# Designs tried in a protein design chat: VHH binders against Protein HEAT-INDUCED TAS1 TARGET 1 (HTT1). Part 1

No score or structure here was measured in a lab: all are predicted.

Target 1, 277 residues: Protein HEAT-INDUCED TAS1 TARGET 1 (HTT1), of Arabidopsis thaliana (Mouse-ear cress) (q8lfw5)
Amino acid sequence: MESLLECFAITDGKCHPDCLKANNEQEDYDACQSAALVAVSLISSARVIFKIDSKYTEYSPQYLVDNVGKEEVEGEMDQPSCQYTVGNLLSYLVENVWTKKEVRQREMDQQRREFTVKDCFEFAFKKGLPRNGHWAHVGCIFPVPPFACQIPRVPMKGEVIEAANVSEALKLGMQQPAAARLHLFSPEFDLVGEGIYDGPSGNETRYVGLRDVLMVEAEKIKGETVFTVQICYKKKTSFVKVSTRSMILPLNGDDESQVTEPACLLVDFCIPRFSIN
Structure headers, positions and changes below count from the first letter of each chain, unless a header shows other numbers; antibody chains are not in Kabat numbers.
F is the ipSAE of ESMFold2-Fast. E and O are both the ipSAE of ESMFold2, at different seeds. Each is the mean of both directions, binder to target and target to binder. V2 is 0.75 times the mean of E and O plus 0.25 times the DockQ between their complexes.
Where letters were taken out, [cut] stands.
The coordinates of atoms that the task and the answers printed are left out; those that the model quotes come from them. Centres of patches stay.

## First folded at step 4 (VHH; framework vhh_7pa5_2)

Design hc1 (from p10r with T50Y)
Fold by ESMFold2-Fast, scan of step 4:
Structure hc1 (fold): chain B 277 residues (1-277), chain A 124 residues (1-124)
Amino acid sequence: as target 1 above (277 residues)
Amino acid sequence: QVQLVESGGGMVQPGGSLRLSCAASGFTFSDYAMSWVRRAPGKGPEWVSYISGSGGYTSYADSVKGRFTISRDNAKNTLYLQMNSLKPEDTALYYCAKRTGYFSWRPSSAFDYWGQGTQVTVSS
């Protein structure tokens, strides 16, 4: 059970499968996949911690990727794929099987949705989530999964709680694992090892961007609050200690428009707070 | 300064029972998850049991499930381990371990020992 309890607070220790396909050191990163994976890990963990689920239950990150941000009108009925029956399933397969991955990628680029872990939590609380086995690969194979309206979803009741600063984030993390985003700089992040990641400080610093992380621990080191975060980066899941000190961040590419005031390396703290019912 | 003081060990016959206690001081006890860890002669440390800061969640090593019960009294800053149906293989020095850090819901994979431990010997 000790390993089971460790697993419920951590996304099975694995990066997204697409990150593992590359045979080089470069990062294959998808922000939506990242947000969805962090969100389901936190939902599963919270549901076990607060005894809503009797055991760790894997929910579908792919359901979030496929559905978050697609709501065009409030009160929308679920999937158009409900229109596909045995009588027209062959037509569906013929029309959709011929679609190349390149065509799907262009379609996704044209309809590009950006969503955060917070958006995933809000969606889950509004619509519920299917278990991973019920919506694992269907959305990856088909543009619109057939019979999607028939796939069972677990109701989720609760609200998203955010923290505006480190002190509030610490309070969120004390009772359940919390989400955050990390400002990642290269090569500093690549060189942190067992040390504390404290942001840009070397020559040739490049801003990589924000990465979704799980806050899994906090401690005081030399009077400073330090968070340990779980992150998937460059095809590896790792645990990194991160400084919470405010600093001037060179968010490269914006000609210093985002550099003018001190910022924390960790931002956008939130948790899924489930109701008892 | 964080201090953990274990007590309640002793010699017992197979099938017997013992209750271990750990008196904690120097930190806000209810904010931290606690564990029991044991070290048998010639072996490395073995995690035995975990309890969350609130006491709402517990877990056990497979070797002790159904026989040991972890509990805590946050008003008294005391951790307990009730050991029933003791076996010779339970013979070890038992340590009270505080998890490093603040997050009480995580099981211990990083813990610190701060006591001399309390010896449990199960022999006939």
Scores: ipSAE 0.218, ipTM 0.557, lowest interface PAE 2.5, mean pLDDT 74

Design hc11 (from p10r with T50L)
Fold by ESMFold2-Fast, scan of step 4:
Structure hc11 (fold): chain B 277 residues (1-277), chain A 124 residues (1-124)
Amino acid sequence: as target 1 above (277 residues)
Amino acid sequence: QVQLVESGGGMVQPGGSLRLSCAASGFTFSDYAMSWVRRAPGKGPEWVSLISGSGGYTSYADSVKGRFTISRDNAKNTLYLQMNSLKPEDTALYYCAKRTGYFSWRPSSAFDYWGQGTQVTVSS
């Protein structure tokens, strides 16, 4: 293959199917799944761009969903509680696989941990990530088994670099695709098509919330800086041009005096900066 | 305003070498990834090589990997393509290409501000 696809390793048109199949059939938005999918895409892309991986390698977003936000104990390199034994496997199967009603009941009682793309990058740099084939469907179908600590992980060394504004975000994007969050307003976002999304514009505008996006392109259109972002929204992956013009955003919630200040539709820019060896 | 001027093409025997140059002007050269693209007689454009703005990342089409080397001199606003072990199949018009805008990581994006091209003919 002699195409540009090999150079950039960015997928057009598909959300990650394995985790979506396991968790639900039609519901499209889960903040933790969204953050994990964006993080894995950017990690995989950065690793190819900087020649750490020889080809695009799929890492497990489900490993992030299952493990980010859990408490850690320093120095646990050989934990007895994290052993693969016949007894531990049988206990796990009885409690979580063969007793389907018990599994469902426990999952209904569990509160999901909230985390961001930045949290995912920090976790990956601290603990590494397994390849998708080594952790597919575990947490989607069943609770994490006690021997999961023995699953092979690829070590990752680097740091998270953030940008506070559009000018800094441009510098991040010039060297690799970046993460950001996008303020979505309905129906404006649904109606943008091939145009430029410029936020709220009408009386029937409703704030949908923040969505994780990949910042993949930037250009100047009629004097304005415009970012193209890749977003998975309503079960479709698409590219949307977004204005960087400061504007007043009618966000629901806190009615402090500063809530009416102009803001950017894109916020929370960051990248996974790998150490080059 | 934006101009890309290719040079260094010519006729060469199989196994020979050529070094292509592209002089860029009208934009901040170091801010943009640059590519070489070629068009063989009777065929569409084929991507050859890419270099990031900093020069830290390079990539090559399989047909030229190990034979061609892309490089840049940001102080001189110049892009290079060192072509070794040339084959008749490398005969083409070679273009210096820049994507319109600050950057693009989209695999399907077209290149804008292509140069006028420089002809490479490999013939026995």
Scores: ipSAE 0.432, ipTM 0.713, lowest interface PAE 0.9, mean pLDDT 75

Design hc2 (from p10r with S59Y)
Fold by ESMFold2-Fast, scan of step 4:
Order: structure tokens, then sequence, then C-alpha cells
Structure hc2 (fold): chain B 277 residues (1-277), chain A 124 residues (1-124)
């Protein structure tokens, strides 16, 4: 078998190897890697569900990590050409080889560029994605080297559909598994087990942050809509039921001085909706 | 008024094949994911396979992957399970089950409206 699951890259009870590093501890969490892993899982699932791919196909999350958010601004450095010969490549490298200090500074700047699952979907629909195993990190040459354009990519056509509330999220989930982000509180999340995660409940509660999840199930329990999400957290893939009645006052991303409007524990619902002929 | 009627079971030798059918009525069939669940005598139910309402998404238990194929005909309100390379361990009552809730892409979820079951016996 080429694929682990016909619809998901992550098997129940096991995290993808790359996900283990991203979600081992809060200090080790990599938001970009997390978003890329969720995005490729949902793209692969959607392509099988709608029979665009005849079988579950693994796409490269590393390609997203290496390329999303790194598009050149108009009027800056030129994109490399696939038409480069060996002579042209040597000319390109001579003209575009950067010092070790310049490479380090560029790496630091690029590491500060965060992207979301939505950004990953938009990138895939604009640029396509290579199959997993056809892309390795291209190293420290900036901009992307000419030979990188020879990596085979599968073209993808579609759009991102978002849901702003629970009712809209239900409509997305009925079509295909959806992406969302979950507000994690410790120790409540660690102690939820087979119960329903309701968010913060005690005076020893600590906010862990937002985590990318797959919304895979919805049911009504005692009049409440409850979503089941698949999450890779602390080296484990698990399914967790999440309340839609609990509201929190999250802080704006990196701006902790601002209090946002009350929000559901689950936010930022979206799907990759592929075009059909 | 919801009814699920399984058929197609029987006795086969190891390595043989059977095709199970489930005729559904009393609900909008295409709106619901459908599953096959089996129960050997004296044991609890084991989930076997699930198919989405559209038929585009299928999921299988590890014990049957590569051997069983779930499918549906929404025009006929019928669910199917094609069973190949049958083993003695596949001997069980096979039940057709409608999933509860709004949607599920998970293999193991709560079920309602279980059918009467159809017996599959694999022996030499």
Amino acid sequence: as target 1 above (277 residues)
Amino acid sequence: QVQLVESGGGMVQPGGSLRLSCAASGFTFSDYAMSWVRRAPGKGPEWVSTISGSGGYTYYADSVKGRFTISRDNAKNTLYLQMNSLKPEDTALYYCAKRTGYFSWRPSSAFDYWGQGTQVTVSS
C-alpha cells in the first residue's frame, strides 16, 4: 500500500512523524508545519471523496512549509526559469549567491512569516503541489534556485470556502472533512478523555494556544451541537468532542493587549472546494 | 418506519466470496453515511466499513482492508459489501447500520436503526 489511509495521512492513535516535532511541547510547536500537515491531509481527502484522485495520494507538506508566504513582491527579485541550461544556472548562481550572513538573516526573516491552513489551500490552488517524496528542502539559496522549478507538481483548481459560525460549519462538514482551529486550555484539554471539551473551568487553568484540527464529526447531545475533531497533540493523534456552547474571550494573535469578541472554542472553519468540469 | 434489511449471507469455503446487500427505507438514504458492523457469537460488535452519503469516501477496518469493498446505489436505496478472500475469522452476523448525528467521517461512531443481520459462515 502506498497510502496509510485512503482519506487521511494520520492514522488513528499515531501522529505523522513531522507532526510529532511540531506538537511535542508548546516550546516545540511549529504553527507553519502544523498548518501544512492539516492542509495536505484535507486536500488528499477531498480529492479522493470527489474522485479527482482514484486513490488516496500523499502530497508534500514540506513543499508548503518551504514555499507558502515566500512569494516575491512585485519589483523585487526575479523568479527562476525552468529553461535554465547548465551555463545559465552557473551564471544565475554567481549573480545570486548570497553570503552566509545574508542567508542567515533571510532565514530568520522567513521563519517569522506565519501562514494558516487557508493560506496553504490558496497556495495549492494557485501553484499546485508535488506528491510526497518528490520534494526535499532546497537549502539556503534565496530566491528559490532554478532547478527547483523542475519538481513535478499536480495542478489544482478550486477555492477556499470559510464558515464564520457553527451553522455554516455544519454545512461544510457535510460535504467533506473541514479544517478548524481549537483554543487549548491546560489541564482541561489533557483531562477531557471521552468527555466533551468545554474549555477553561478552574483557577489553575493555563491557555496553551490555538491548534489546527480536522473537523470530522458532528452530532447533537442534549440539544447542543458537538463537533468531534482529530488533533495531533503531545505525540498523539486523538479524537476529541468539542462543545459549541462554551464561549471564550481570546486575545488577538500576537497582540495580547487587545481583547477580542467572545468566540467559540472552534474557529476558522474552512474547506478546499475543488472545481469539477 | 425506518427499516434496514440485510441479505446475501451464506456458507462459503475459505478463500471464497460473498456480496451482502442492505435495502434501506424510511429516510433520505443519500443524506446518511452507512456502515457495516459484524458480531461473532458471544462477542461484541466490530465495525467493518463505512461509506459517505455521496459514496465518495470509504473507510475500512484493518482486518478487512484489501479484501472487502463497500459501495452504495443511492437510486435504489441499497448498500453493498463485496467480501473477497474470506477467512474463518470473518464468520459473524453482519449488520447494516445508519450513522447518528449530522455527519461522520470516522469509522467508529454511534449507530442507530440497526438491521436484523445476515449470517456469514466461513468453514471448510
Scores: ipSAE 0.398, ipTM 0.664, lowest interface PAE 1.0, mean pLDDT 73

Design hc4 (from p10r with Y57W)
Fold by ESMFold2-Fast, scan of step 4:
Order: sequence, then C-alpha cells, then structure tokens
Structure hc4 (fold): chain B 277 residues (1-277), chain A 124 residues (1-124)
Amino acid sequence: as target 1 above (277 residues)
Amino acid sequence: QVQLVESGGGMVQPGGSLRLSCAASGFTFSDYAMSWVRRAPGKGPEWVSTISGSGGWTSYADSVKGRFTISRDNAKNTLYLQMNSLKPEDTALYYCAKRTGYFSWRPSSAFDYWGQGTQVTVSS
C-alpha cells in the first residue's frame, strides 16, 4: 500500500535541467521532456503494481529524450562505443569536447524531433531503460555518455495498449494508471480548483494546447463519468477532475467560423502492458 | 447516509477458515469498488483486498494472495471475504471500506467510509 502511493509521483525539478535553471514562473513547456517524464512514471508504477519490481524504481527520462526517434542508426545504437570506462571519464572529456557545429546540430535535431508517450513506451520495450542515476547525471553534460555501452539497461518486455474512447479508457485504468493528453483552455483550467474541468466556457477563452497527464481515478458524478488526472503545469503538480462529456472545442483560436466535430477533453489513452513470465 | 455492517468474525485455530460479510446501504452499491482493510493490535491499517463495482476486477495484498477470495452480490448489496489457511498473523479487526472511485490499485487512504469492523482471532 505504501509503495503504491509513490506510483503517483511525476519526476519533478530534481530530475530535469529546466527546473534547475528556471528564472520565472511562465510555463517553459517541452513536449518531449513531458512525454518522457509521464512515460517513466507509468512504467515505474506498472512494474510495482504487477510485482516486476519489488519497490518503486526510478528509470531515466533523459535516456528517452536523448534516444527516441533515432531508429535509423540501429546498428550504432545497439553497439555504442566502449572505448572509455567510468574510470577514464576525464580522458573522454579532454578528447571529445563538442565543437560549436556539433552543439548546433544537436540543438537542431532536438527541435526537429517530436515524440509521444506511446513512442516512449515502444522504445522502452524495444531497448530497455537505464535507472535514473545511471543516465540522468551523465547525460546532462553530453548528448551520449562516453561509456554508454557499459551502462546497464533493464530489459522491458510488453506492448502498448491504446483506448479509442472513454469506455475503453476506463477499462485500462482499472488495472494500472494510464496515459492521456488533455486539451487545456485558459483561464478555465487555472480556475478549476476543487471543481470539474469542463473545458471552454466563455468568450475570453484561449486554447493553450495538449498536455500529457496520468489518469489515476474515475468516478460517477451526477450520472457522468469523471476522470481524475495528475498533471504537471507551470512547474506545479496537481490532481484535476476532468469531464468526459463530448463538446465542440475551439482548437483554432477564437475563430467561430471553424467548427470542429464534438470531441472529448481527454484523448490518446494508452498503457504499458508488461509481459509476465 | 452510507451504512456498512460487517459480520462473520470469530475465533479459529491456525489453518482454519472464516467467511466475512458486509451489508451495504445508503448508496448504489454496484457503482463503487469495495475493499477489505484490517488493523492488527498495535499496528496501522493494512489493505487486504479490493473488488470493482461490476466484480470483474479483483486485487489482493501479497500476504493474503492465494488464501483469501473477495466477492460481491450486487443484487443483495453484500460484500464477502472468504479466508482460508488462516495464520496467527491474520489476527485483526477487519473493516469493510467503500471507495469513491473505480480503480482498485489505489492505496487504502483513498477510502471514503469504513464500517465498524469484525474481529478475527487466530489462536491455538
């Protein structure tokens, strides 16, 4: 029971550089970092719930940020350089300092690559994941650790299960916490408090975008299904109740001429389903 | 008002069996996941088992898995716990607990109501 309480944690400021560098409270949103953090939280939770790990184990979101979307270099990824050991890291730092061109290319690659929580799950099942301490601290200095081939990866065997609608999503959530994405509207989301987030409600509504969330509970309120989600928004972790009612969402600003079909505030439901031997 | 009434407790020898019952009223029983939680003398509450509103999902604490079976009868608004191969360590006051939500993997601190409890004593 105590170990299950830790399954609700999203990796906070201690595990990613943006929180250590932050100098204002405006949201500095990084979609790839968000997807990686949600993915490792759900993997760690599932592994504890199904007794694959004896306790809540932290896996590296930085490993996902650094490696997801680089499938075209399969041979190199499977057998990275073992030229350096942990003991000769100083030799690596002196000999392999990145040039301005290499730093710029890395930044361009990171801006170009987009991935989802689903992509992170698929990558973890294909390649495994290192523990947080083995990659997070070293990867922050360089794009790829000099002894990457020697960093132990925990094998992960399973598949991604998706849900197309609220009814299917409810079934996923009964076994383990699930991933979803939430359509955020301001100021409605900022003002929800202890109430139910019901999306856009006024003429001064602005669409903020999609945010990755963890579905942690479902209940019935006044005849409708309501999900409780855990979200990290503006560097704050909170629990929010979300309506599953279908509604017309103004996703294209305040342009009333562009009416979309009724949609749910929560989309892209999925879980990492681990194989049990 | 939500009302939960536990029964079926008693004194048994190690290796024995007991069947606990919980009669529920004051809410739509089939809409809520139900749990059994126990408290041993001098210890905090320990979650034992949960069953979904439909009965399609069950989960158990490692200490009771394979020995205890949770079930429900939604037509009779009754929750059950079949306890087999009882050990002295199972001695505790057993509570029927109602949850506000559906997800069975959540911790015991998420329960919104506990009944009065029924005493189980396993002694030679």
Scores: ipSAE 0.235, ipTM 0.553, lowest interface PAE 2.4, mean pLDDT 75

Design hc5 (from p10r with T50A Y57F)
Fold by ESMFold2-Fast, scan of step 4:
Structure hc5 (fold): chain B 277 residues (1-277), chain A 124 residues (1-124)
Amino acid sequence: as target 1 above (277 residues)
Amino acid sequence: QVQLVESGGGMVQPGGSLRLSCAASGFTFSDYAMSWVRRAPGKGPEWVSAISGSGGFTSYADSVKGRFTISRDNAKNTLYLQMNSLKPEDTALYYCAKRTGYFSWRPSSAFDYWGQGTQVTVSS
C-alpha cells in the first residue's frame, strides 16, 4: 500500500501556493495555473500507478503555464543543436536584465491565454514535460535563455480519454484518478461540509464558476452515484462529495444571462492514458 | 445478507505457497473493489492487496510485492490471493474486505470486514 499511499499523497496535497498567498479573503483564482497543476498531478499519478515511473515523480506545471496555448508561428525542434558553455551563461545573464514593463507583459500574456486540463495532457503527449526542478527558474525568465533548449524533457506517449457522461466517467475513475470541472454556487458550496454538494438551492444563490477538480472516489449513496472530488478553493484543499443528478443550472454570466438546460454539476471528465509497451 | 467467506489457509513451511479464496454473496460483486487484510497475533490489521471491480488494476503492500498476486473471477463472485515464497512473518489471519463504493484513490484506512478470516501459519 506504500505505492497506493504515494498516489493518494498527491491528491491529499496542500492547497495551491497561490491560494495561500492571497491577501484578500476572496479566492485568487488563475484558471491556467489551476489546469496545469491538476494536469501534472494526474500525469504523475498515472505514471506511478502504471509503473512507468518507479516512484512518484514531480513534473513542471510552470512549463505548461509558459508553453500551452502559445501561438505556433514557428515549429519547435525537439533536438537541441545549441552549445552550452560558461561564456553562454554569462552572456545570458548580461542580456536578461528586463524591465517592469517586460515582466508585466509576460504576466499579461499568461492572463490572456486560456487552456484546459485536456489541452495540458495533449501538450504533454506531444512535447513531453521537464521534471519540476528543471523549469522553475528558466520558465520564469524573460526572454527565454539560450540554454533552455538543453533542459531535459521526459517524453510521454499516450492519448487523452474523455467521458461524456457519469457512466463513462465511472469507467475512467476505476483505472486512475480523473480530471473534471465543477460548477460552484455560493453559499451552497461553502455550506456543504461533510454532506453532498447538490448545486443551487434557491434565493441568494450566486454562480462562482467552473473549477478544476480531481475525481478520486465514487460510491452509491441512497441509490445515487456520488463522486468525491479534491478541490483547492479559498485557500483550502478539501474533499467534497458531489451529486451526479441531472439538474437545471442557473449559470449567471451577467445579471440577465442564464443557462437553464439540464446539466451535471461535474463536466469535462478526462484522463491521460499512457501507452504501455 | 452480505457475506464474505474466506478459505484456503493452512500450515506451510517457509518458501511454500498457498492460494486463498473469498466467496462473496449478497451484493453485486463486480461493482466493488476488494482487498485482502491480515492480522498477525497481537498486532493490528495490515492491508495486503487490492483489486478494482473490473480487475483492471491491482496494488500491493511493499512487504508482499513480487510474492503475492491478487485476482478475481466476477462470474463466480470469488476473490483470490496467490501467495508464493511465504515467510514466517506472513503468519496471520487473512480477511476478505469490501469497500463501500466503485473506486477510491483517497487515503482511506477504513474497511468493512464481513468474513471470519482464514488462518495462514508459516513455520518449519
Scores: ipSAE 0.419, ipTM 0.698, lowest interface PAE 0.9, mean pLDDT 74

Design hc8 (from p10r with S54Y)
Fold by ESMFold2-Fast, scan of step 4:
Structure hc8 (fold): chain B 277 residues (1-277), chain A 124 residues (1-124)
Amino acid sequence: as target 1 above (277 residues)
Amino acid sequence: QVQLVESGGGMVQPGGSLRLSCAASGFTFSDYAMSWVRRAPGKGPEWVSTISGYGGYTSYADSVKGRFTISRDNAKNTLYLQMNSLKPEDTALYYCAKRTGYFSWRPSSAFDYWGQGTQVTVSS
């Protein structure tokens, strides 16, 4: 029989190929899609751990991609009487898909600030989430279709709990799998293998950016806390041990003034804390 | 030195109950998830149950769900397994096992320490 613990792994293929964009360091990276995938994994894990769901239930990451950070217009969403009609669907397709409005909308969405895993948790607690079967992955971001208000959502009651430091993060991770963001440096991250990722190591180090991760383990190695994180990077799900020591991180680009500041490689620790009756 | 000492095994008839205990020492007990693992004669080890360090999360193998309850007393550094409605197929040597890390949410998380085991025999 299957272990309940097996339900917490992010499998290969959670990096979606259908919205691929070329980039020089990591092909097909989409920050919103990454945040949404981590968020639903943690929500599903928390809900089964605290017996809110009787089994591991997949919620829709695409719903988060399509809806987080978008302005609500009265009469477009959360309407119990919203009706799907041929005329309404055709108007939607003409205005948002077939007349280049989709391209303009995607360009506008890309110009605005990206959302985080925390934003996804807050959205889920405010609006609920549909199960994956009711709002499946469709690839690239699309405008919300006119029948979207009819899709059943599972209401979610809770709040986001953040940790300001490693000690607090350790306590969060003991309760349930937790989210964090990881500062990636190349080539150090690509070369870590089974070792401990220790950040930048010298010349020819390039800052890749922040990546969303799940904290799945913590241990003491030579007196220091080390977290194991699950990450989807270059379309591969892997587990990496990460140092929690404070260090100077060169987070600025080559053409910007270099600001030296002590930081942890892992930041923005949070969990979705569900209300239990 | 990490030490895990199991007790409470014995012989019972089908439908009976037993409570296993595991006394832990040599590490900060409340920081680690703990598991029960059993090995039946001629078979490999089978994971039975896990409890998180704070005790708020528990998980069970499908074969024991609804019959076994894992618990812990962090003040006493003791892990428990309450076994109800025992079946002949529950006959095995039961081990208390410490997970390598604090969280153990990774499915492949290993055990770094095991006790000697305590024998449970269910027969008439």
Scores: ipSAE 0.335, ipTM 0.582, lowest interface PAE 1.8, mean pLDDT 75

Design hc9 (from p10r with G53W)
Fold by ESMFold2-Fast, scan of step 4:
Structure hc9 (fold): chain B 277 residues (1-277), chain A 124 residues (1-124)
Amino acid sequence: as target 1 above (277 residues)
Amino acid sequence: QVQLVESGGGMVQPGGSLRLSCAASGFTFSDYAMSWVRRAPGKGPEWVSTISWSGGYTSYADSVKGRFTISRDNAKNTLYLQMNSLKPEDTALYYCAKRTGYFSWRPSSAFDYWGQGTQVTVSS
C-alpha cells in the first residue's frame, strides 16, 4: 500500500454536509442519517486502503437513507421509474414537488424506518452504491430524485465482519478503520476535551443515547487500552479518546434493584471486508 | 528516551537478499506496532511494511508484497525486514518507525519516532 500516504487522506476531521444537516434538524441526531454517513466513510476508506479505488472516493449516504429497509413493490422493480429527461424537467417539478403534508409524512416515515451501520454495509454489498455527486441530497426534498433510474451504481463485493469485544475490535482496527457505537452521557461527554471519556460520573448524569462512530486509533495509556473515535455530534466533528473499561451503565433510570452486567462504552464493532482479486 | 537503530543495509546485485534489523530501546517494545519506511533518491517517503505488537498481523506495500517479510522478536526488542529478490527500484534509505499505540488511521499520529536509517543499494 502506497497506501500510508493515501491513508492519511482517509480521516481528516471534516464534518460531512449530511451530518451537519442531521444535527441541525433535530435536538438529537437522525439515527439513519448518522449510520449512513459512518458507513460510506468506512467504505471509502476501505476501498482506498485495499487499492480498489485509486483515490478517496465519496459514495452517497443519501442513497442509503433513501433505500435501506425500503419495501420493494414487485421484486423486479428496485429502481424508480425513468419518466423524465432534461427536456421535461419542468413537468417533473410540477408533478413531484412535495406538499407540506407529503414532507411531514416522509419525515414520519424516515423516523419509523430504523437501520444500523451493519445494515448499510450489507445493503452496499448487495446493491452497490452511487458516487455522492450522482445521488446527492435530492431525496430530502423530492420523493423520487430526477433521473434516478439513470444514476450508475458502483458494484461492491464483500462481507461484514463483527467484533464482540475489545480484543476482537483491536484485530479489526489493525486492518482498517472500524464502525462502533458509543454510549453518550451528559455532561461528561461535553466536558472531555483532550481527555479520556470515561462515561458517567454519577451525580447529575443523564443518558443521551448511542451514537455511531469511526474507530480510528488504539493505544495504551497508563496500562489501559484506549480507542480514539471520530464522531460528528452537535454540528462538530471531533476525535475523542474512549476508555475500554467495563462498567455498569445507567441506561434505564434510577432502578438500583435491577442487576445488569458490566458493559463497554463502545459496542457493535464492525468493518466492511472487501473481496479483492 | 526512545531510540531506534537500524542495521543490515549494504550493496547487493539484483535478485539478491538482505536482512535489516532495528534495535529498539527506551519504551516497551512489545506494546507497539512497528513499521519500515523507505526513502528513495529524489522521492518522498514510502511505507513498506507494518507488524502489530504481537506479530499476529502484518501488512505490506504492493511493490514489496511476496518479496519482503517483516518480523519481530519481542524478547530481544528487535524488528526485522527480510528482503528477497531485490530490484534496483528497492534502492533507498530504510527507516525503522514506531507507530503510535496499536494502530492509527489518523494523518497526524501514524509515527512518533524514526530511526537514523540504513542504506540499501541494489545495482549491477
Scores: ipSAE 0.442, ipTM 0.704, lowest interface PAE 0.8, mean pLDDT 75

Design ka1 (from p10r with D31Y R99S)
Fold by ESMFold2-Fast, scan of step 4:
Structure ka1 (fold): chain B 277 residues (1-277), chain A 124 residues (1-124)
Amino acid sequence: as target 1 above (277 residues)
Amino acid sequence: QVQLVESGGGMVQPGGSLRLSCAASGFTFSYYAMSWVRRAPGKGPEWVSTISGSGGYTSYADSVKGRFTISRDNAKNTLYLQMNSLKPEDTALYYCAKSTGYFSWRPSSAFDYWGQGTQVTVSS
């Protein structure tokens, strides 16, 4: 095996194809798919770093998309027996495979509960996670098929560790790559290039929203702490340097989402800390 | 002013051991990942090993894995490389290198400071 540093290298320039909804040149952002992709990347990295997996192993982000935020997944790993009948399977096939229309699939996707990377980590620790090859295609079907209980899952034990500020986030990043969310403003983010993204400038700025990122690097530039994050934006995966200075962010949307006090462009730092032994 | 001073090199026979040290000053040592990089005669630099600021994470080149151990003493601002089962192909100048940042999980070899190096020669 290549060095451990190379084994847990995060994706350079690609996202998981089966989880992307981008069908055209415009960004087709899906918060659940984004969170799931970040979560599995960090789980895979942590499992190699702490020698739980012998090599970098890809887990299914689609399994998270299909199951996080739902009350109960039929055939959960904590259920001792797979309880489905031939009749149940036939009913599922008739309603969801043989007669399912594309519009209904899209409507079901749109009605899904939103979830965060933290929710994904908590779900994986409770329910386990299948390898990517075991849930890549099946997970495109809603509702979850009755034979889902036979899909093998890897048990996972651990807890989510969060950071309340930049100093704590630095400590998380020294142990393993960490999750965060980035406040995106246009056109500033599109124009950052090789520079440091430092948020909104001028009154022509539009708030795009929060995007899930992987915090992979931290350095000091001209006295300021700067994080490098891996982000998938407009169907491209790239590395972007982000300022950690406090600033007033002109957020749009709900009134309660408006920021009137200085805030950081990066929020919601967390890692999946695995139990070893 | 950042200073990195390597020591502990020398001549040793194949199968022998050496322990390299790097005394660091001029920065908060425990905040930065540290690496060992070597340069053999007539060749380019080869990364050998990295240790995180806390010492909780270490990584090694495949050519030295299982034989070399990187460690640090943050109270003494000192980086170490324990080299066991030395081979003639380990002959090189060994440099202590400071990461440009607090940490990096990318395949980045960017270092902002290097020491002067210490010579390791493995010959019979």
Scores: ipSAE 0.371, ipTM 0.680, lowest interface PAE 1.2, mean pLDDT 75

Design ka2 (from p10r with S30D D31H)
Fold by ESMFold2-Fast, scan of step 4:
Structure ka2 (fold): chain B 277 residues (1-277), chain A 124 residues (1-124)
Amino acid sequence: as target 1 above (277 residues)
Amino acid sequence: QVQLVESGGGMVQPGGSLRLSCAASGFTFDHYAMSWVRRAPGKGPEWVSTISGSGGYTSYADSVKGRFTISRDNAKNTLYLQMNSLKPEDTALYYCAKRTGYFSWRPSSAFDYWGQGTQVTVSS
């Protein structure tokens, strides 16, 4: 009875206990989870800014993790769940819930996809998004509810606007908070504190990778344009000031003779621009 | 040069209403989020409300939420604060504030420019 109630709770957008445990065991969000979290934050912000939502509304990042990049099989994924009603719940449990956890994990691994914040925005404008309470929580191992086709989605109309450089990114940020990706170097990023993150500073620098961020503020400090970004790194959310100076970034340690052109620490700028009316 | 001039303050009884205005000049008004900040006697500055450059986004301190409404008229370069259901605790000098940066979407008490202020006193 508890198992049946827990399975039924997933259809209401509540996470199974095993999903909560799995999520708590992660040291950091993976790239897809990070992109989805940034995307829903920016969508929610834009919808309030343009008066589409009357108040800040939370949308489901897990819906993006489960569905972005599955366009060819989206109908198949929804169709089986649409065939399961309350009267067919036992069939659903046998076929989907009572499957051995190792088999489900392999299926999830086979469904791993790479996608960006831009991909998330495009998906949301094409398919809409359910509210956070109407889908599984991020990190859930049972993301497909038995009535997935019946979960209410909020339709979204708009387009993704990208910026190729810092000047264009400033124009995006003046309209609404924007997405970007940040090149992280250790230990410089860990040591920045309340200062300005200025990238790699020496021989003991290690490239960590790109992280999705929200650009929330921009100002001019001593003649330089500086962006403040909100970043979630190792499941901790912080605000960091980032230099926009062009510099040579040692992104690849494999070839010491390779010459890299100057680049910005922040790349891949975009916003979800909603259609008003 | 940037100038902000607040007006509309006064004395009012508890439960009353006031509308504050801020006339802005010397910058492109619709490019900047604007805020109201207040200073009660003997206390530090308290952020009250923020509105985005377009007017599409507003945010409020918990102490004023549901009672105060921030708005702007970009054609007139004017910021407003409609204050309803005023309480003695709302007694303060109210300041119009902007940041010196290009944009900000963060509520903040650390604004870079404040006007002269307008006094609001709620008592009998």
Scores: ipSAE 0.399, ipTM 0.695, lowest interface PAE 1.0, mean pLDDT 76

